# Ledger of designs, part 63: VH-VL binders against q9nrl2r1430to1533

Target 1, 104 residues: q9nrl2r1430to1533
Amino acid sequence: GGVHELSAFEQLVVELVRHDDSWPFLKLVSKIQVPDYYDIIKKPIALNIIREKVNKCEYKLASEFIDDIELMFSNCFEYNPRNTSEAKAGTRLQAFFHIQAQKL

## First folded at step 23 (VH-VL)

Design p5d
Fold by ESMFold2, fold request of step 24:
Structure p5d (fold): chain C 104 residues (1-104), chain A 124 residues (1-124), chain B 107 residues (1-107)
Amino acid sequence: as target 1 above (104 residues)
Amino acid sequence: EVQLVQSGAEVKKPGESLKISCKGSGYTFEDHWIGWVRQMPGKGLEWMGMIYPGDSDTWYSPSFQGQVTISADKSISTAYLQWSSLKASDTAMYFCARKTFDYKSGFLEYFDYWGQGTLVTVSS
Amino acid sequence: EIVMTQSPATLSVSPGERATLSCRASQSVSSYLAWFQQKPGQAPRLLIYDASTRATGIPARFSGSGSGTEFTLTISSLQPEDFAVYYCQQYDDWPYTFGQGTKVDIK
């Protein structure tokens, strides 16, 4: 990425964070509150880390950015049963992301 | 440049209320935990609690639960530490600190940036 | 709470010599161990995290080692600016806790 691509990543992250269903994804899951999480999820990621990577220009390609966002959702569905509030929020936020990502 | 700037020194009497602040700049304030550490005169360091400004998730050390209130206003990039009724034993230096990520070596989180400290003196 | 115990309480060392500081945890903290330096009237400064990883901008003379319950900070060839109090801190479990400190004095 160039300047236009980096600002698009930043704007998309802002929109994801502002979405009502972002609450499971704002920060890393606490190993203290959820002791088995990191036994199951080996590549953890959250919106705050993705935003940090955007701010530091760590994404060279749009596909790298999309991969991190999709990894975030994949982790949610891997750890959480589909009937949980977390998984339902993930489904709705992922649908929103796919619509917004068409601008990339 | 990440910077944490704390409010100035306070001289108070027992029973008074107090709210001290920690203003963050040079980073996305709402994306990083901010914690508070107490250092009583001539003593070591004690974690009091921490807050995630993005969702107000707040954790207290047991010794400080119910003794202080930790809060944040992300619209002005500021975290707060507040007492409803100060005691002489609250005389101390208070530091705020910010978590960072080491996602290049495995998504480790640790406190790396510190405010300059706020001296609170509580005496008759 | 996890109790962190540091030894010695005070370490007298000449400039140019090696200082070795010890930290013991009351239970395993894995590698979730940090070392801080604090000079009078100043905020703590992070030296080491993850037991052995040097924080950005910290001189190579600072090194950390250990895991589980036993940890060591080594300062090779002490400089005048290194005379300070050093704290270990675990961040494995909440509340995070500091050791009581080791004061490194000029001999």
Scores: ipSAE 0.817, ipTM 0.926, lowest interface PAE 0.7, mean pLDDT 93
Fold by OpenDDE, fold request of step 24:
Structure p5d (fold): chain C 104 residues (1-104), chain A 124 residues (1-124), chain B 107 residues (1-107)
Amino acid sequence: as target 1 above (104 residues)
Amino acid sequence: EVQLVQSGAEVKKPGESLKISCKGSGYTFEDHWIGWVRQMPGKGLEWMGMIYPGDSDTWYSPSFQGQVTISADKSISTAYLQWSSLKASDTAMYFCARKTFDYKSGFLEYFDYWGQGTLVTVSS
Amino acid sequence: EIVMTQSPATLSVSPGERATLSCRASQSVSSYLAWFQQKPGQAPRLLIYDASTRATGIPARFSGSGSGTEFTLTISSLQPEDFAVYYCQQYDDWPYTFGQGTKVDIK
């Protein structure tokens, strides 16, 4: 791709990645480390993939971008029990996202 | 355009330390694994390990665990492979490679781009 | 680790002829199988991933097939630039492992 001005989507992804609670979401869950993950989660997604889609201008509407972010959190809560570090991080990051998404 | 550019050839003696580099460009460096592959003279390819620059998650092949150190500096889009004490048997070509993903086809990751290689020669 | 075995070790083929390379895994790797081409003094080049998907920019004469433990790379009509060493690689389990390679040389 070419050099473009940082869009609202790009900026929000950067903020999510830099957040302390982003660690469960930076990359796809390893099939090797978690063999049953993809038996449960059928639409895997992570921040690196979302950023790639942003860079490729695949989001035409803010709602599409938001849907992918919400899917990412939904996957986390579906696979991880509420008392896990992953779920707790997801809860905090999602709250942050909901605040930032108001700017879109 | 995606590129991986590795540091130049090295000529070392046994016991010396060495750190070689692999710089990525044309993509978001921290969002892709970087792997290292060894190829001894006239031999095949061997995975040494890989690192995810975004969180420094690092995997080593059992044969290379404790033998080398893989690291990355995402601020300059660079991954490193280093030895504390080289052996003659470390003489080889070393490649770095980027791991990509095909999100449109589900969970599908593979190594698509490679550095040009760094020749390391260790002899007394 | 998963052992990848390629055959034959060397394949002599005339330009324009079909080349068939085999790769066997010691256990199932599903479709997590890639093929690479390497020429002397160069880095490996990705040809096929997911066992049968051709990488971007790879000529149509290259095709991959198979699943589980048996895989095949086919070059339908060998071109002069295709003489090289070919490696299969599994990425189903860590450590990732390569076959020992098949050298395709001119007959």
Scores: ipSAE 0.909, ipTM 0.954, lowest interface PAE 0.4, mean pLDDT 96
Fold by OpenDDE, fold request of step 24:
Formats: structure tokens, C-alpha cells, sequence
Structure p5d (fold): chain C 104 residues (1-104), chain A 124 residues (1-124), chain B 107 residues (1-107)
């Protein structure tokens, strides 16, 4: 494959993935490891899925892309108590996202 | 087009080490699990383990825990399966496979694409 | 581990006829069940996932049904290229496990 210029969405996803606090969000939560997760979270999403949607050009509006990212964080805060490492990482990553999203 | 291309056939002797590879293309390699499956001659399929290249999260089947090492180098979109000391009983075809996600159907994950297989023959 | 048991071991069917393959799980796997086709010298090919969803490019004559512990793969009208070994596989729990396979050969 050739080298392609990254769109704004692609670039932002790359930055999110490379962030130190991305670890809870890189891939879907394993139902094997967390059996009750999908009983609580009905719209699961992760950065790998968001990137796939970007790659498939499924986001026609920036608001759609932002909505999925915010959903990802809301899922994290819904399932994880505030004092967990996941929630704390999510808080920091979301703050980073909000700053970067201003450029969209 | 999604493709998994595995390294070529290997002929080894017992006690030798071996590392075979599986290179992914046509998709974002680090975002999908890569699994390894063994198929001994004339036998069925056996899951050995899987790795998520994005964070190197690795799962082994109990039967293969400590028997092989699964690794990945996302910088070159390649997953590896290796033995420190081969046995004759390791003679088999080895497949790699990609796990995908159907986000339009909920949270379904399944293995969709497979490598062509690597034949490993271990004999004295 | 979850044990997957397929039946029959061998199924002899004439071209154009219906083939019905069974897969049983030792415990419930919900709908986390896939079917694969494998021909000699080739890699397995995904046919069905989520017990009943056909993979992309899979002909409509292939259908999957079932949930929990009992699953069925049906080939409504067997074509010459369908003679192969078929495997079911659960991915509800680790380790993922295959059935021992059903060989569909020509009657």
C-alpha cells in the first residue's frame, strides 16, 4: 500500500491511541474477563472500532465522530467507579480529547 | 484487501528453535487480535493462543501455555509463533487468523481472515 | 474448557440434496458460535458467525441456527464445491475450542 495523508479524524485517533491513558480504550472490554460488562453497557465502543469507522469513511460529520468518542468515555464512567484506574485514565484522556477536538 | 501471509515451510530437527511469522495487510494491524491455530496431520483444529498487537495482550490455551511464545511487532504488522525446543510432535500445519468486530451487530467478535498456513516438520 | 461435539463424523450426501450438520456444546455458549469450511491443503474459511449470520460472500444455501448448546449448519442444496470438512467453534469462553469436524463427502 501507498502512503496516505491522515485526515483530521485519523490523526486525532492516532493521538488518542498513543496517549498514555488510552489503555482502557484500545479494544472492547472482554466479556470473558468482565462478565457483567455488557449487561450494563449497551452501546460498547473502543478506539479500534472508532478507527475502523474512520477508515471506512463512516463519519460524515465531525459531530458524529465526537459523539462516538464521548460515548466511549461515558461508557467508561458508567461502568467504572470514579476512584478506579480506568475512570482516572478516562478523565485525563477525555480532557486531552476536548482540547484536540477544538481543532476539528 | 485484508490478507494474512505466513512464512514458508520449515523442516527442523528435535531440539531446534523456530520462529514463524504472520504478516497482516489491508487493515490496521494493531487494532485486531491475531490468533494461532495448530492442525496436526490428518487432525482437527486447535486454538493455541492470540495476541492483541496494540498492547501485546496475549492469551494462551492451557495446553500450549509454556510450550510456545506468541508475540507481535506492530511496526511491521507481523505476529510470531515460536518454540525454544521443537519436538517431533510439533509437526503440524500452523495457521494465523484475524479477529474482527461487527459493530453493526452489537459487540460481536469473530475470526474472519486466515493465513495460508505454515507447515512445520520436525524429524530426526 | 468447553467441549464441542459434532455429528455425524461423516455425512454422505448427493449433489443437490440437503445436508444437516450438528454441533453440541458441553455448556451454553449463547450465540458465540462459528462454522468453518476446510478443504484439503487450504485454510479454514468462515461460513457463519453469531450462530446464524453468514459471513461476507457466503452463498445463501448455507445457514446456521441454534443457541445455547445445540447448533445446526444447513446446506440447502449441496454443490460440488461444498464437499469438505466443516468445523464449529465456540468463542464464548477461553480457550476457544473447535468441534472435531464433520466430513461431507459425495454419496
Amino acid sequence: as target 1 above (104 residues)
Amino acid sequence: EVQLVQSGAEVKKPGESLKISCKGSGYTFEDHWIGWVRQMPGKGLEWMGMIYPGDSDTWYSPSFQGQVTISADKSISTAYLQWSSLKASDTAMYFCARKTFDYKSGFLEYFDYWGQGTLVTVSS
Amino acid sequence: EIVMTQSPATLSVSPGERATLSCRASQSVSSYLAWFQQKPGQAPRLLIYDASTRATGIPARFSGSGSGTEFTLTISSLQPEDFAVYYCQQYDDWPYTFGQGTKVDIK
Scores: ipSAE 0.911, ipTM 0.953, lowest interface PAE 0.4, mean pLDDT 96
Fold by OpenDDE, look of step 23:
Structure p5d (fold): chain C 104 residues (1-104), chain A 124 residues (1-124), chain B 107 residues (1-107)
Amino acid sequence: as target 1 above (104 residues)
Amino acid sequence: EVQLVQSGAEVKKPGESLKISCKGSGYTFEDHWIGWVRQMPGKGLEWMGMIYPGDSDTWYSPSFQGQVTISADKSISTAYLQWSSLKASDTAMYFCARKTFDYKSGFLEYFDYWGQGTLVTVSS
Amino acid sequence: EIVMTQSPATLSVSPGERATLSCRASQSVSSYLAWFQQKPGQAPRLLIYDASTRATGIPARFSGSGSGTEFTLTISSLQPEDFAVYYCQQYDDWPYTFGQGTKVDIK
């Protein structure tokens, strides 16, 4: 049910945030530090925003929650070359997510 | 309800150290930047810096770089502003403020909630 | 840093009259401009963000306009509780910076 799904989303976000490879995803990229980021990434998202949406019960379906998480990773891989620390972290975190998401 | 509650007024002497606090509640503390603003007596507002409690990423205004230390303890939803050695010129009101994000309107970020302020008086 | 300049320093207005406050940026800040109201002994209160979006709970008589380097805060009909100091603030670049403030007092 909805309550159980909400709890599952909350727990998964907590696990993602606590993961060692979450650092590129904790908050939105700063346009001050990365001036061209928002010229490239048109649907920015981060774990803090996703957690906010979870807390506000904005995800009615697991697929919506998963879509936002996948968008977060997609943005990372779109902007960052494969050999960057960000992309490598993203690859590991995404793999972790995919395992955890099986519980949803 | 989102609230920022700051520590009480301080009366100090030059050379003393000081650490004031700002406690957030009613939201996920680690997911929002906390900024500090100085207001000297009868003067305007000055951004000092801000910290993201989730990863302790910290930005200082050049004027305050090396003059103060901003930190946070996300386990107790508290941000700090501290001086190692106060000067008379540090006499001022200090505000903390939360930076929000509007993900429904272009992901805008702005400072929406403020603490009540902490008055720091430094005199010999 | 981006310098924010407000004018006038003091604006004397009668209750019920229109108040127009100006804020100029030394370089473009796009729409990353906020307006704050501050009363004596109180913390600043957010009025407008993104140059023209009224914050939650802010009366309709407050409106913001402008983009780039020129911004305006308008109070269409000044109420007694509106006499205060108003600050503009850019958040387009670090360090974030405030204008020096405009004091709105009673004529």
Scores: ipSAE 0.890, ipTM 0.949, lowest interface PAE 0.5, mean pLDDT 95
Fold by ESMFold2, fold request of step 24:
Structure p5d (fold): chain C 104 residues (1-104), chain A 124 residues (1-124), chain B 107 residues (1-107)
Amino acid sequence: as target 1 above (104 residues)
Amino acid sequence: EVQLVQSGAEVKKPGESLKISCKGSGYTFEDHWIGWVRQMPGKGLEWMGMIYPGDSDTWYSPSFQGQVTISADKSISTAYLQWSSLKASDTAMYFCARKTFDYKSGFLEYFDYWGQGTLVTVSS
Amino acid sequence: EIVMTQSPATLSVSPGERATLSCRASQSVSSYLAWFQQKPGQAPRLLIYDASTRATGIPARFSGSGSGTEFTLTISSLQPEDFAVYYCQQYDDWPYTFGQGTKVDIK
């Protein structure tokens, strides 16, 4: 890291949030709406938290940022069966992320 | 520095409409729930509802469902509380509050910053 | 809805003494419990979240304890600026609910 990496992380998060398939990932899953989620997912993460960490300069390495994004998708695939709308959205957004991450 | 700045005091008559605002600054507005709390004169605090500005996901406490409208315009970092027809019993102080996360001690959600309050007086 | 009940309604305490405020939930809220301070004409101020974690900038004389249905806010060596109303609030289930408040007043 530096200023250009921080700007790149911010830009990538913006692109992910704008993507049509971001809807399962914008904010943490509600324990009220999905009571068993936090029994299964022990390291929750979402785009709003990742953006907050970018804004506070919490990522020292690009790998740390990429790890949180990949954790977000991994959580989605762990909790959701692959034929669900959530898992399908995750697959498409992850593919988009891999294309955009080439500029990191 | 995170700030929530609410619109000024209002003096209204029963039957009038009203929209009060809460403007957030110093953080990414669309990434945090904004809640509204009512405090009637001499009374305690009541949650009215909350909105996630990023997707407009809106939750109302049952007592306020259908009584008010909560909305947000993320392009100007502003949340709103709106009445279509005010009652004398709507006379109260109204606070907005921001929800956040403690991701260093786990992923705990709580309300950390509050607006200064908007006094609404409804009398005929 | 989860009902939060605070006791006592009013607590008269001399400066420098300990104040102990109680909050009871009608059902378990785990540790999803916050304490707020409110002075007349002011917004609520977050003191404690997660039952026992002090919010940033809150003096060490404020401590929270408890889990499940029974919670306590303790103010050690009460200062003149601590005379206020204190609210507990659960955020385990929607709607989030406050207790009715405990007024801490000068004896």
Scores: ipSAE 0.745, ipTM 0.914, lowest interface PAE 1.2, mean pLDDT 93

Design p5d
Fold by ESMFold2, look of step 23:
Structure p5d (fold): chain C 104 residues (1-104), chain A 124 residues (1-124), chain B 107 residues (1-107)
Amino acid sequence: as target 1 above (104 residues)
Amino acid sequence: EVQLVQSGAEVKKPGESLKISCKGSGYTFEDHWIGWVRQMPGKGLEWMGMIYPGDSDTWYSPSFQGQVTISADKSISTAYLQWSSLKASDTAMYFCARKTFDYKSGFLEYFDYWGQGTLVTVSS
Amino acid sequence: EIVMTQSPATLSVSPGERATLSCRASQSVSSYLAWFQQKPGQAPRLLIYDASTRATGIPARFSGSGSGTEFTLTISSLQPEDFAVYYCQQYDDWPYTFGQGTKVDIK
């Protein structure tokens, strides 16, 4: 969308980054620290990349923006068992996102 | 346009402290790794370490662990390299570099943007 | 720590000739290999990443190839501005490491 919609995407990303449970999602998972991650996750994404795409106006529809954020959570749940700190953080941040996204 | 601007040349004596800087502009500073590379006179390039300013995640090459401190202040888009006590062997050119994303290659990351370098001379 | 070995140390070539630079890794780095050019008094300039992908703005005469432990940078028709030192660098494992460089001189 328009200028209002771009500002809303930007604001939402800022709120996600500032959330206490954003820590697993700030940057791409390190293949050095997690050697098998990229054997399992084929479409990696993180908040820093999503913010860059917002800043470059690469999202033409709100659905495209939402799809990248949902992909980020889906990757987390696919890689991490549900009882891990990463998956629990993902669940809480996704719930926060769904509440904020209703305002788009 | 992405730019990295480093602080000016330094002339120091052994035992003195020093903090040199690398200021990023034209992008969201906190979202990209910044690394530091040393080049001793007439020698090749060596990675010293890197930092992710968004969460201060910091990695050091073993040869530099405990020898330098890498830090960042994201509020002013600046990364730092610092010594508590310089040695003559610290005489070198120091470069900072920033990671870039490649969306077409499945989000590959690599260091593409470089600062102009900071010459540090440590002599009696 | 992965050791990167470049050869030759110095390569003397005439303008218009093909230059071929070699880089060997002490263990597989897959395709996580970059090439840099450095001229006197300048920062390194990225030429190639992912072993064979040219960085933005790099002329087509520069090409990279290889995977695993053996890598090659080729300059198909050497221009006067290409006389410099060239470094390979692996970024597969930390610490990232450079080769010791190949100096390309005018013959």
Scores: ipSAE 0.761, ipTM 0.916, lowest interface PAE 1.1, mean pLDDT 93

